VH-VL binders against q96sm3r113to274. Designs and how they scored, part 3

Target 1, 162 residues: q96sm3r113to274
Amino acid sequence: TGCPPLGLESLRVSDSRLEASSSQSFGLGPHRGRLNIQSGLEDGDLYDGAWCAEEQDADPWFQVDAGHPTRFSGVITQGRNSVWRYDWVTSYKVQFSNDSRTWWGSRNHSSGMDAVFPANSDPETPVLNLLPEPQVARFIRLLPQTWLQGGAPCLRAEILAC

## First folded at step 1 (VH-VL)

Design r07 (framework fv_reozalimab_arm2)
Fold by ESMFold2-Fast, scan of step 1:
Structure r07 (fold): chain C 162 residues (1-162), chain A 120 residues (1-120), chain B 110 residues (1-110)
Amino acid sequence: as target 1 above (162 residues)
Amino acid sequence: QVQLVQSGAEVKKPGSSVKVSCKASGGTFSSYAISWVRQAPGQGLEWMGGIIPILGIANYAQKFQGRVTITADKSTSTAYMELSSLRSEDTAVYYCARSKYYYGSGFDYWGQGTTVTVSS
Amino acid sequence: QSVLTQPPSASGTPGQRVTISCSGSSSNIGSNYVNWYQQLPGTAPKLLIYRNNQRPSGVPDRFSGSKSGTSASLAISGLQSEDEADYYCAAWDDSLSGPVFGGGIKLTVL
């Protein structure tokens, strides 16, 4: 079910509402995980257009705090915007929470197991995944499951919510 | 290795201004947020504001709006905090501190502190 | 003064477990991650815990954090003399649009 963008791309969701399990650097932190964000333009800018988890992070996650109970209906992802390398997440799971401590996953209703959403196959093309069952929660997490071989889990995202 | 090195102690008269510097070395200056946190003698920590050099954006705590200006010079990897209209209650140690994501994400490295004394 | 509330002092003996509390409101601790800082006498603060319960590299597992509702706790197990310091909690505050700190607690190892 379609709801409007929550506001990662528009900056309506502030940087303080974005968190991640880890980041390679500030320039690849969760605040860089916004849909359509672009790599740095200045000489000496050490940031690209994406959030990227640290190499040693075995359980990466990207988190959005909607600030209040919100109906999450979909997720849009892109890969990393960079002039230097390619990175993109190829599949992810979604989790929700009301308190950032207790989490429940989006489920595939036919199997009853956690839904695994196929994601990107290039750095720029947005891929929309509608949640099988929209969930009401304050927090949403994206958990990369697979990514480009030889690359890192990097993404840009927007959340569809009302 | 990341290191934040601050300018030396200052003694100022009421009504004057002070500008403290924080030079980053060993890490990537532009890729991190730099905040200024002060501590009055025997008191706790108080956030004044910060800057994200790669975005060119500074943000200030409400209490210091209009009195504090935070800037950064990416070519020298140096952040500055200027506090105007000094009062005796501004006597404190002023720290610069770095955070990886945003101002609230945890300050992983701190400068050594700069003592500012405001007296007549 | 401080936005987050901590007791002014606590004490323990070597080997004991000490818990340091931090109380806030829905706009800060209730809505955001809690960080903890250790300040040894005469030094700058050091990050001990971030995102409620994560430890930076080099911080021993004797230090742990937790959060429940609008309150947070720092636990120090196997207390050692070098743990004698001031401890501060901190969190982003939605109403103030900035990080806020607790008043700090002086921990004495007897």
Scores: ipSAE 0.006, ipTM 0.513, lowest interface PAE 13.8, mean pLDDT 86

Design r08 (framework fv_reozalimab_arm2)
Fold by ESMFold2-Fast, scan of step 1:
Structure r08 (fold): chain C 162 residues (1-162), chain A 122 residues (1-122), chain B 110 residues (1-110)
Amino acid sequence: as target 1 above (162 residues)
Amino acid sequence: QVQLVQSGAEVKKPGSSVKVSCKASGGTFSSYAISWVRQAPGQGLEWMGGIIPILGIANYAQKFQGRVTITADKSTSTAYMELSSLRSEDTAVYYCARGPKYSSGYYYMDVWGQGTTVTVSS
Amino acid sequence: QSVLTQPPSASGTPGQRVTISCSGSSSNIGSNYVNWYQQLPGTAPKLLIYRNNQRPSGVPDRFSGSKSGTSASLAISGLQSEDEADYYCAAWDDSLSGPVFGGGIKLTVL
């Protein structure tokens, strides 16, 4: 049985529970990495619809704190919503932690190596990846592995969890 | 290697419109952003807008909103820029230029057309 | 007016190192990559440097870019007569939601 959305899109998960390795600007920070968020203007600043890491960030990650041990079963991603620019992640890995210091990866059951999930090919179409084996943890990270050539790793996400 | 070839010079009267074409050859057209950049005599470069043909989406600089229309015909690998309500200040060389694929395409332009001179005079 | 500020002219002699400056603000250079274009007289602009310091195929090693804070520089080592041209810096501007250009600098090789 599938688990429901954790609450990135619904704002049930607060901005303070979203972190990232880097961001291009505040308007592209982790709080903007919510599924279906749209570009816009708030308090005089332009906010795009995505979290975007710096291209010079060699090991980008987007992190969600569920607040308590939670069974993670899937990840939904979209690319960047913008009137001027499209970016999207084309593949990513997933990691889990109970303390945000010690991490373990989602594994491919057959090979025992880190699972690499194929992601987006356009900015808007959601792509669902079910984890091969659901994991119980407090934190989940998405680690972009590849993204649009000449672009930046940008995503919007929702987590399926119970 | 892709090349961009633009239509010939135009002389127009104030209040008329002009439509410049930009034909791509040698590469994939539809997945690359095509920008339009103009340069008035002795002046610098000014971005007008662009289109990503595969997405069917055109974007315009605020200064040109309502006067410029950018379109693309994927079957002929041709982009168009139409500028209406021409003024003498619109006298310039108009360039089409290709960015990298998709979204980063408006950030820099790696292939440029030869330019089209548009003169607006009475 | 141009959004990014460049000196209007510079000169050098063959073999010399010249540096071309470009100044902006937090909404453009301070937050985004800087790109450089070379325009030879009577020709279309050519991409010279992208993403602060990357060279496209065909651009000689003697051209290099750098960025610090809200400023960027283009360095030309071993200056040659063929380098005589106008040079433009450019960056995305968050406030204007579009790419912006410097006013251009005319480089003369004496």
Scores: ipSAE 0.006, ipTM 0.516, lowest interface PAE 12.8, mean pLDDT 85

Design r09 (framework fv_reozalimab_arm2)
Fold by ESMFold2-Fast, scan of step 1:
Structure r09 (fold): chain C 162 residues (1-162), chain A 120 residues (1-120), chain B 110 residues (1-110)
Amino acid sequence: as target 1 above (162 residues)
Amino acid sequence: QVQLVQSGAEVKKPGSSVKVSCKASGGTFSRYAISWVRQAPGQGLEWMGGIIPIFGTANYAQKFQGRVTITADKSTSTAYMELSSLRSEDTAVYYCARGYYSGKYYFDYWGQGTTVTVSS
Amino acid sequence: QSVLTQPPSASGTPGQRVTISCSGSSSNIGRNTVNWYQQLPGTAPKLLIYSNNQRPSGVPDRFSGSKSGTSASLAISGLQSEDEADYYCAAWDDSLSGWVFGGGIKLTVL
């Protein structure tokens, strides 16, 4: 059955535990990278439903601090929810850390190289990737590798953990 | 290129108020928070409060609650900090700083500072 | 007084590695990210490290940050004369609902 959601969608994981390498704007920061979050269309809203890295960010990452050692078993991703444009990550890598300084990657068993997970092909449909070997760590990072041509690396996520 | 430009130095009497401006250029003013941080001569940095222009929401450090008012004018991309009931201890350089995530996570750009001297 | 604790001064010679500490509590560093600001003499503070260990464009990789528990450290490898400055750590404090800074450390390059 696997591990339950960590709590990005439910807000059990607070905004202070979400970080990213960069963000295109306040309204596209890591606090917006929660599964099923929707774009804001009310007066004064300048936020969409996604975290989006800056276009010039050559090494984008989205990070979750679980707060304590946690067994990470899977990742669910969506693209950007927006009425202005669509963007989505098409592949990503996963890294883990106990101290946010030293990182190790999820590996492909057969090749011994970093696993590259196929991700989204539209903005809304969730895509689940089970990690080949669940890892115990405090921090998990998603590192977009490819994304919609002419777009930006944008995602919404949930982490499966116990 | 983002730049924050502050108003010029002020000399004020005890009991008066001072209003310092911070004009933002480059980037998207309304999508970032603007915070105010002061530094007394020879002392460290002290956060006073900040505002998120798109929401009109201002937050203040407990020490300054009731004496500080932070406002923003989106049409001129300018934030203001007004400090009332000035004392000699308020003599400091006052900086505005652009916050990421409504001022909560880090200050990526800083103004040049405004020296406020409170003297009789 | 400052909420986060830093030593008041540190020194090194060119080429050395220096480490600057910052100590807090569970309400600030223990649950929130740490940022570092560099203040050169006579200038405004400048962002040096954000989100514990990230560098803005233009900051050389000889500057690195780390966080462990309720403490954080800034490491400067290959120390240069232009690194002579005051360094401040900062974090959000949940109990105060505001930003808190370290007292600042004056780094002297001998």
Scores: ipSAE 0.000, ipTM 0.473, lowest interface PAE 13.8, mean pLDDT 86

Design r10 (framework fv_reozalimab_arm2)
Fold by ESMFold2-Fast, scan of step 1:
Structure r10 (fold): chain C 162 residues (1-162), chain A 119 residues (1-119), chain B 110 residues (1-110)
Amino acid sequence: as target 1 above (162 residues)
Amino acid sequence: QVQLVQSGAEVKKPGSSVKVSCKASGGTFSRYAISWVRQAPGQGLEWMGGIIPIFGTANYAQKFQGRVTITADKSTSTAYMELSSLRSEDTAVYYCARLGHSYGYFDYWGQGTTVTVSS
Amino acid sequence: QSVLTQPPSASGTPGQRVTISCSGSSSNIGRNTVNWYQQLPGTAPKLLIYSNNQRPSGVPDRFSGSKSGTSASLAISGLQSEDEADYYCAAWDDSLSGWVFGGGIKLTVL
């Protein structure tokens, strides 16, 4: 709708374009924050299907570098795909940047305050949030605001962009 | 109301296999992971593995990989644990337990199935 | 041995506060939430505390949990005879990709 998926799920966006404020482990790093990615089953694999911020991270964020100015129109999120553990983000904010240093937030048009998007309530069901005003920028960040009580901020995502 | 009801006690010979069932009632079977946890006489709890029926794949504790198979039948809301190449040290009470959807904890437990391995 | 360490036994008198410790590492308690299970003699374990400090319906507020770093504790205030049981801590372990339990503690009410 309007803009197609950017390419987190399809791997069109390479691992090097995904970054996060922190990660609990390599197996829960930003490269694991792709829509519909599944937990690993192979011997020696310590990865799950999600990015998860580390316990001490007070201000978690998940970042995508589109590589060039891009019109961001929406965000799809899921919780953590794991065979044994459930985590999901229940609300998040969105920020944009052209240089990954100066950021501006998506805002609620009526109030002028930062938009807070309601997100997931289970690990698997995708939740789409259309941005109130599509933004042209190179980088987009998702900033978890709340998550499952007693759990961790974990997500899988896709970005709608053109 | 959620209940997990397990099959009855088993007495097996060394080298044989055992298959224990765990039937879920109340609530949605497919949404929750079902794990198997055993307890040898006088000892603590030991996780063996489990399955999420909607995902269709099982995960196993390293100690039991190659000997345990966990399956689920969504049509009967029943999970199974099969343990092969039984030895005397496999004598234990075997519990099925549901991992809660919300917080990753065992919120409901079966009554346990005693498996005795002896000749 | 058990991946999570608990003392093997503890005792108290009615009305006393007892604390049960659980020690782990960065791959389990350091990263993940801790749950506690109560096992009365001859019964299946029962969920007592989940997600470090939450109580399911029906668990009295005499039971509380806490977590700090790689350790967790269960506190039982106003100890009663009915609290005589085995208590287990549990957490997911990222390195093992599995659930780990403490060795369990036998609590006796004198």
Scores: ipSAE 0.006, ipTM 0.544, lowest interface PAE 9.2, mean pLDDT 86

Design r11 (framework fv_reozalimab_arm2)
Fold by ESMFold2-Fast, scan of step 1:
Structure r11 (fold): chain C 162 residues (1-162), chain A 122 residues (1-122), chain B 110 residues (1-110)
Amino acid sequence: as target 1 above (162 residues)
Amino acid sequence: QVQLVQSGAEVKKPGSSVKVSCKASGGTFSRYAISWVRQAPGQGLEWMGGIIPIFGTANYAQKFQGRVTITADKSTSTAYMELSSLRSEDTAVYYCAKGPYYYGSGSYFDYWGQGTTVTVSS
Amino acid sequence: QSVLTQPPSASGTPGQRVTISCSGSSSNIGRNTVNWYQQLPGTAPKLLIYSNNQRPSGVPDRFSGSKSGTSASLAISGLQSEDEADYYCAAWDDSLSGWVFGGGIKLTVL
């Protein structure tokens, strides 16, 4: 079922509801993984426009806690907004949980295997992926599978949910 | 309330391209989705794709991938649908239609443009 | 061919109840809500029913919708001559990531 944005871009979803497997720095933490967030350019700014996993993170994930059971219907992603490098995720998987401990994946209807969503090909253009089957859960995770050759898994996101 | 006004009828040659406009008035243009739906003479409705202007992201029906481009200009509150490599089978009335802030399984088309007739002939 | 199946035609007389069917699959109607659109001759489609059974303002209560499994129905009670139109069901298809429509049914009021 199609739903409106959950609130990553609007800040309706607080920073405490965003978590990740790792982050390269505070300025590339999960709170920076919001759709349309921009790189800082002021004196003393130490933040960039994306969440980016650590280099050594073999299983990166970006997590949103909706706070209560929520129907997840889609995901919008962008690459990293930066004045000094390019990074974007080119494909990802989606997982859901009610307790942040037991996870199940979004599946492809035809094959029954985990769905792999093609994602970004540039840093700025948002790419919308609707889930094959909307899921009711409290938590949703995005799991980068591939990203720009020579780059890092970085993204900005919005979740469609009701 | 929202009103959608489309550009006028077009007659095109096979192999050419056509660009149809849909100007919205009322409401906040950036906060709703615009879809394009066509109808060949005497036939049913066929969804081509849509755009969410606030995100600038377009989604296309598989059949039209590579031939259709949907864009939006927030400054003029206008959505566009460009269809390339035209064939005689593309002769149809093309409608723009508005949905809620997003498009997808829970959405619907609550306002429609009047339609633009595109005729592809040799 | 249309992805959702509707009979090509139906007819009724004023005052009669008419039911219009729409059949789909697990990837569309089975998982998602169904909308209905009315198209009067020479005009753009108009939203008649959304989210299976909801009516927009201005649509008479003699129009009602229902959904069961992979099928949906539009019921028109107290048929009026102005109801003569084409009716389309529509649903989002998860596997296609897009909207799919029924082939449309021509309703004739005799």
Scores: ipSAE 0.000, ipTM 0.480, lowest interface PAE 12.8, mean pLDDT 86

## First folded at step 4 (VH-VL)

Design p36 (framework fv_iratumumab)
Fold by ESMFold2-Fast, scan of step 4:
Structure p36 (fold): chain C 162 residues (1-162), chain A 118 residues (1-118), chain B 107 residues (1-107)
Amino acid sequence: as target 1 above (162 residues)
Amino acid sequence: QVQLQQWGAGLLKPSETLSLTCAVYGGSFSGYYWSWIRQPPGKGLEWIGYINHRGYTYYNPSLKSRVTISVDTSKNQFSLKLNSVTAADTAVYYCARWGYSGYYFDYWGQGSLVTVSS
Amino acid sequence: DIQMTQSPTSLSASVGDRVTITCRASQGISSYLTWYQQKPEKAPKSLIYAASSLQSGVPSRFSGSGSGTDFTLTISSLQPEDFATYYCQQANSFPRTFGQGTRLEIK
C-alpha cells in the first residue's frame, strides 16, 4: 500500500504548488518546507532549512497542490535545520481538498475525530506517518497542533502519493 | 505566456502619494512573490518590496515607513503606494515576479515613469 | 545590506571581441547571483542565474562564473545587439540588492 514520494525533496513539486497560512520571513516560507533542505550557512543555499509559521498564527497550515487527483498514503516530517536554534512540530493533523476551499480531515477510526499524528522530537530525524485510510484528493494540508515549547511551528516534509 | 502589465501615476507634486497597479495574465498568483523595483533616471535598480497572494509583504528597510504593497486576487492584480513623495522618488517603476525557487526576477512589466516636480 | 560593486562602470569594445564584466559582493553570497541585461527603454532581462546557469533563449556566447564574493560575466564574441547595460543581483539576504551597472558601448 506504500506509494512513492510525491516530489517535495526532488523538486518535482514546484515552489508554486506549496503554500502556507503564514511565514516568519521569506527565507522560512513554504518553498523551504522540503524534506532534507539545509540552511544556507552550511549548504550554499540562501535561506534557513524549514517552513516556519508566524508566532501570532493561531491556526498554522502547510499546503501541497499535487495538480490533479492523487492518492495520499503518508507523510514524512523533519524539524528545522538551523545553525543557531531549535524548532520542530511535535504533532499535526492532515486535511485534504479537491478545490482548496472545502476540506476534510484524516480521521481516527476508533473515535471518529480527526487523527493527530505524533511528529518530531529533534530537528533532523525523519518521522513517517502512514495515513490510516489513504485519500484521493488534489490538495493536502499539514496542520501543526503542538511544537517545541519556547519554539515555533517549523517543518520540512515529503508526501507519499500515487 | 506570463505577462505583467502596469499602469498609474505619472506626474506628482512633492508630498503626494504615488499609486501604481500591475496585472498578471497567463499565470497564477499562487506560489510566487510579486515585486516592485525602481530605477531613477541614469541610475541603477532598487528593490522596493514584494507580496504574495495572501498579502504577506517584505519591504526594503530604506522605504518601509512610506511603502504599502497590496494584492487583489480576484483581479490578479497587485499595487504599490508610496507616501510623501519627493524629487528623489522620480524613477521608472517596474513590477516583476520573483521566481525560480525564489532567487531572481523572471517576468517584468513594461515600466511606468513617475516624475515628482513642483 | 550586501553591497554589489561592478567593474568597469563603462566599457567600449568592437564586434567580435571577448568582454568580461566583474561583480563583487561585500560578503559571501555562495553561487546565488543573477546577471541581467537592460536595453534602452526596456525592462531588464535575466541572462544567467545561480552564477553560471544560462537562461533559456539566451545565446551561448554569454557565460558566467564565480562563487562567494567574486563573479564574472563573459561575452565570448560581441555582437551589435549586445549594446546594453548589465546588472548583477544577489539573493543571499534582505534587502535584495543590485550592482550599479556596467554600460557596454560597441565601438
Scores: ipSAE 0.006, ipTM 0.493, lowest interface PAE 14.3, mean pLDDT 85

Design q06 (framework fv_nivolumab)
Fold by ESMFold2-Fast, scan of step 4:
Structure q06 (fold): chain C 162 residues (1-162), chain A 120 residues (1-120), chain B 107 residues (1-107)
Amino acid sequence: as target 1 above (162 residues)
Amino acid sequence: QVQLVESGGGVVQPGRSLRLDCKASGFTFSSYAMHWVRQAPGKGLEWVAVISYDGSNKYYADSVKGRFTISRDNSKNTLFLQMNSLRAEDTAVYYCARGRWYSSGYFDYWGQGTLVTVSS
Amino acid sequence: EIVLTQSPATLSLSPGERATLSCRASQSVSSYLAWYQQKPGQAPRLLIYGASNRATGIPARFSGSGSGTDFTLTISSLEPEDFAVYYCQQRSNWPYTFGQGTKVEIK
């Protein structure tokens, strides 16, 4: 492993390379799903520190386009930074693609089944998950599986890649 | 069963103060942003104020800014609105409203309202 | 502040008829618009949020559509309990604002 951050937190990865299955609002869109991003309020505009899928989204996903074949080795997640409420994803799966149409999942080394990564238990503490087997692909997706009971699937992320 | 019950309304003279309380039950109060919305007799709805889930952030309508203060006590499941320098145009039914869990700017549950009449 | 204008002010219809209510914003609110129902002497009730999403427990006859500045609430077949005042609300910009209301009354 040992790969550095891809650049969600540093903004090296542009907003146009972040996509999601849905978002509750512009201020909770995929461009807000960056590690350590903070909530704020500008005159007339609201924005929060997380990506949050909309309530009706039964299969939420958060996607990063690395722009070229990239070796993905790990994922760091946080919950939602907000002045209005708190939310966090408690487990997720990871998928990869070279064309954003055909996807394959990260798998557990011992069982050969899809890896389910335990994630956050509060809004702020980063949780690192190293992938069992690093994958070379252009795209990576995080698929929330469970989240705060009664809450919403919201996250901030960084990807470890080289 | 979500319930919000307002109290503290009444008749008060212009320039005086009044405090409204809103008692919440049936949900985890400390997880929600809370709002005050008012309605003058025979008129429409006017948003008044909001307070974040932990009380750390507050915003007000221009018509009440500097005169009204929103606050909350999460240990008592209670929302407050302190109304100072009351004017005749503040006469309204005041509703306590819960910011919807997924989107705090929509109001999914409302109290029954409490009438505030500012009259000499 | 963003001004929401509802039309018509009063809509007179019979049970079983379709009701179509309009809400227009003075500037774009994207899809950050909700609809509320208020009966005399009662608090408002959330019907639709995010322009088109039905709130929990709201019957399928209620639907919302639109984006930007033009929004519509449709009640496909009026039931007796649907005769009420309806308000639109935007949460795109501070301060949050409501329309002046449309009264749906029995013809």
Scores: ipSAE 0.055, ipTM 0.660, lowest interface PAE 5.8, mean pLDDT 90

Design q07 (framework fv_nivolumab)
Fold by ESMFold2-Fast, scan of step 4:
Structure q07 (fold): chain C 162 residues (1-162), chain A 120 residues (1-120), chain B 107 residues (1-107)
Amino acid sequence: as target 1 above (162 residues)
Amino acid sequence: QVQLVESGGGVVQPGRSLRLDCKASGFTFSSYAMHWVRQAPGKGLEWVAVISYDGSNKYYADSVKGRFTISRDNSKNTLFLQMNSLRAEDTAVYYCARDRWYSSGYFDYWGQGTLVTVSS
Amino acid sequence: EIVLTQSPATLSLSPGERATLSCRASQSVSSYLAWYQQKPGQAPRLLIYKASNRATGIPARFSGSGSGTDFTLTISSLEPEDFAVYYCQQRSNWPYTFGQGTKVEIK
């Protein structure tokens, strides 16, 4: 609640603090998963505006290292910005960790089950999901659950944290 | 199942025009960049043109630039290649090909091909 | 444009033998190289992308290696169905280009 952007869009969070389970190419790596990042025309086939998991990755995740214990309150996602195709994640789960080895999930307030956040329905419109209960942790992961049929799990993101 | 079916090939005289169609099925056509690749009889593959998922961006090989126009109709799942000012060296089997998952610039599915013969 | 040169032009081998095919680029393509198989009367089939990644459904006997300007496709033990023409392709620069092909034929 009311926490400012962590700094994916502003580049305050360096590329070295972004990781993913896989990426199809360098130009679709986790460093490209920043909110509002744009595909390049000169190098549109090498650098697109999204992180995209590899086709064979059955359990994709996108990870941010905040560098220190941080109160995570929300997530903003967009789909892929590309001149060559479009893709977007339609739902995801969120996990947290203090050591990048032991993870716990964001829970739905009423059901007690892992929260599943409805995400994007187009490539450009940002969708904000506030966490049901803000969590203090160093690392946060987004785990795509569903995505555009016939497409790929691709996203751009910003994290709200303080 | 992904299927691409080309049509519109045939025999034409030099200087004339021909339009090739490629009908796609089995995948979300509007999510993929599409390519045309040709192969002259007994020779190797030559990339011809590409079109973005929404048709807003296009690139061509120098050998066809200014003569060929790639286009698509996503409502009909169809890719087109308009070939103008045809030359003998344009004689080839023309394949439509899907850009691989993730805009990789690799061609994961190809049509059967359609033969274009430019002869007097 | 980047020129890809494949060698040998023809490779004559028997089933069960190892095939090694080379592709050399006129300038660095990093790892942005693919391999395709084409049988007579058929469209090409993607085998390897990004130099070393097998495409979906491609048997483990096919492997790719290399970076920069020198690339290799290896078929560890030839099956009868593997006798075909193989093409390399780069996507590092526009326009995309293919090598001239290597024909793998039965001895």
Scores: ipSAE 0.007, ipTM 0.558, lowest interface PAE 9.3, mean pLDDT 88

Design q13 (framework fv_nivolumab)
Fold by ESMFold2-Fast, scan of step 4:
Structure q13 (fold): chain C 162 residues (1-162), chain A 120 residues (1-120), chain B 107 residues (1-107)
Amino acid sequence: as target 1 above (162 residues)
Amino acid sequence: QVQLVESGGGVVQPGRSLRLDCKASGFTFSSYAMHWVRQAPGKGLEWVAVISYDGSNKYYADSVKGRFTISRDNSKNTLFLQMNSLRAEDTAVYYCAKGRWYSSGYFDYWGQGTLVTVSS
Amino acid sequence: EIVLTQSPATLSLSPGERATLSCRASQSVSRYLAWYQQKPGQAPRLLIYDASNRATGIPARFSGSGSGTDFTLTISSLEPEDFAVYYCQQRSNWPYTFGQGTKVEIK
């Protein structure tokens, strides 16, 4: 599906519409999980280019509130942009909700099981995953399943929606 | 099981040089910033230097800037501190410390330390 | 550089008592403050990061609080192994700096 970007990169989606299960620090919070966001470069800059869940978070998720029913068609992810460390999510699942309480997953058409999307293999290269079936919902969550060995789940994202 | 082992400490005369090594194991060394932190006898901790995960960025405490050089060899899981123009004030136990994965300015694992004594 | 001042310099207590350690910064460090424990002849151990988050494997009796310039480390009930020197550290600005330490010693 060819829906345009929802607006994480462009800031059309405000920080208040981004949530996560946990975050390492304010500088790695959900508002930092925007596609192409960059780490700080000044000596006093203590923020990196990614959302990162805590290492102890067993069920990490990154959430976008589109504000109204929206047709979600795809997800673009990058790894962490940082001068200090590299991390990236290597696979994730996607869930949707209309009320942020009841969630349903994107499913693989052939198996009927939850779809697992292969994601990044480096910090910077964007990886696009089109959803097998576009879903109409208000909320979308990305649920990291695997990530760089010895690292933590970190990502930057954009959502394709119309 | 994260382990950091320092070596290279010893007694050296003022104005001379010394190199410290830190061998890492039990984690993906190439993914983390690494630090040197020192402690003078009977005194508190002083941060000395940091190197980014890939070696492209380095910062130093003002007291050692221009004299000390931090470097790393990710293929050997080894961190280095080259100490030039040593002064009596550099006498300390030098610790190799691993940056915490996201907040690389905190030190989640430390080596045993190696003593550097600068005297004649 | 940001100066961290710890108080008291020495805290003399018995096992089972509550310990409260203070760290004051010369300017705001937001929440970018950590606490370390050091026993004689040993390397420091990370206890608390970002003011209030307990590091992996650290017992629940250790807690941190504060923001800006005033921070506290609390040990709710001292165990024999808790008698050590404690350091605070900021990562808000370069260079990273440590406080001078608070020694928690047995009465």
Scores: ipSAE 0.007, ipTM 0.518, lowest interface PAE 10.7, mean pLDDT 88

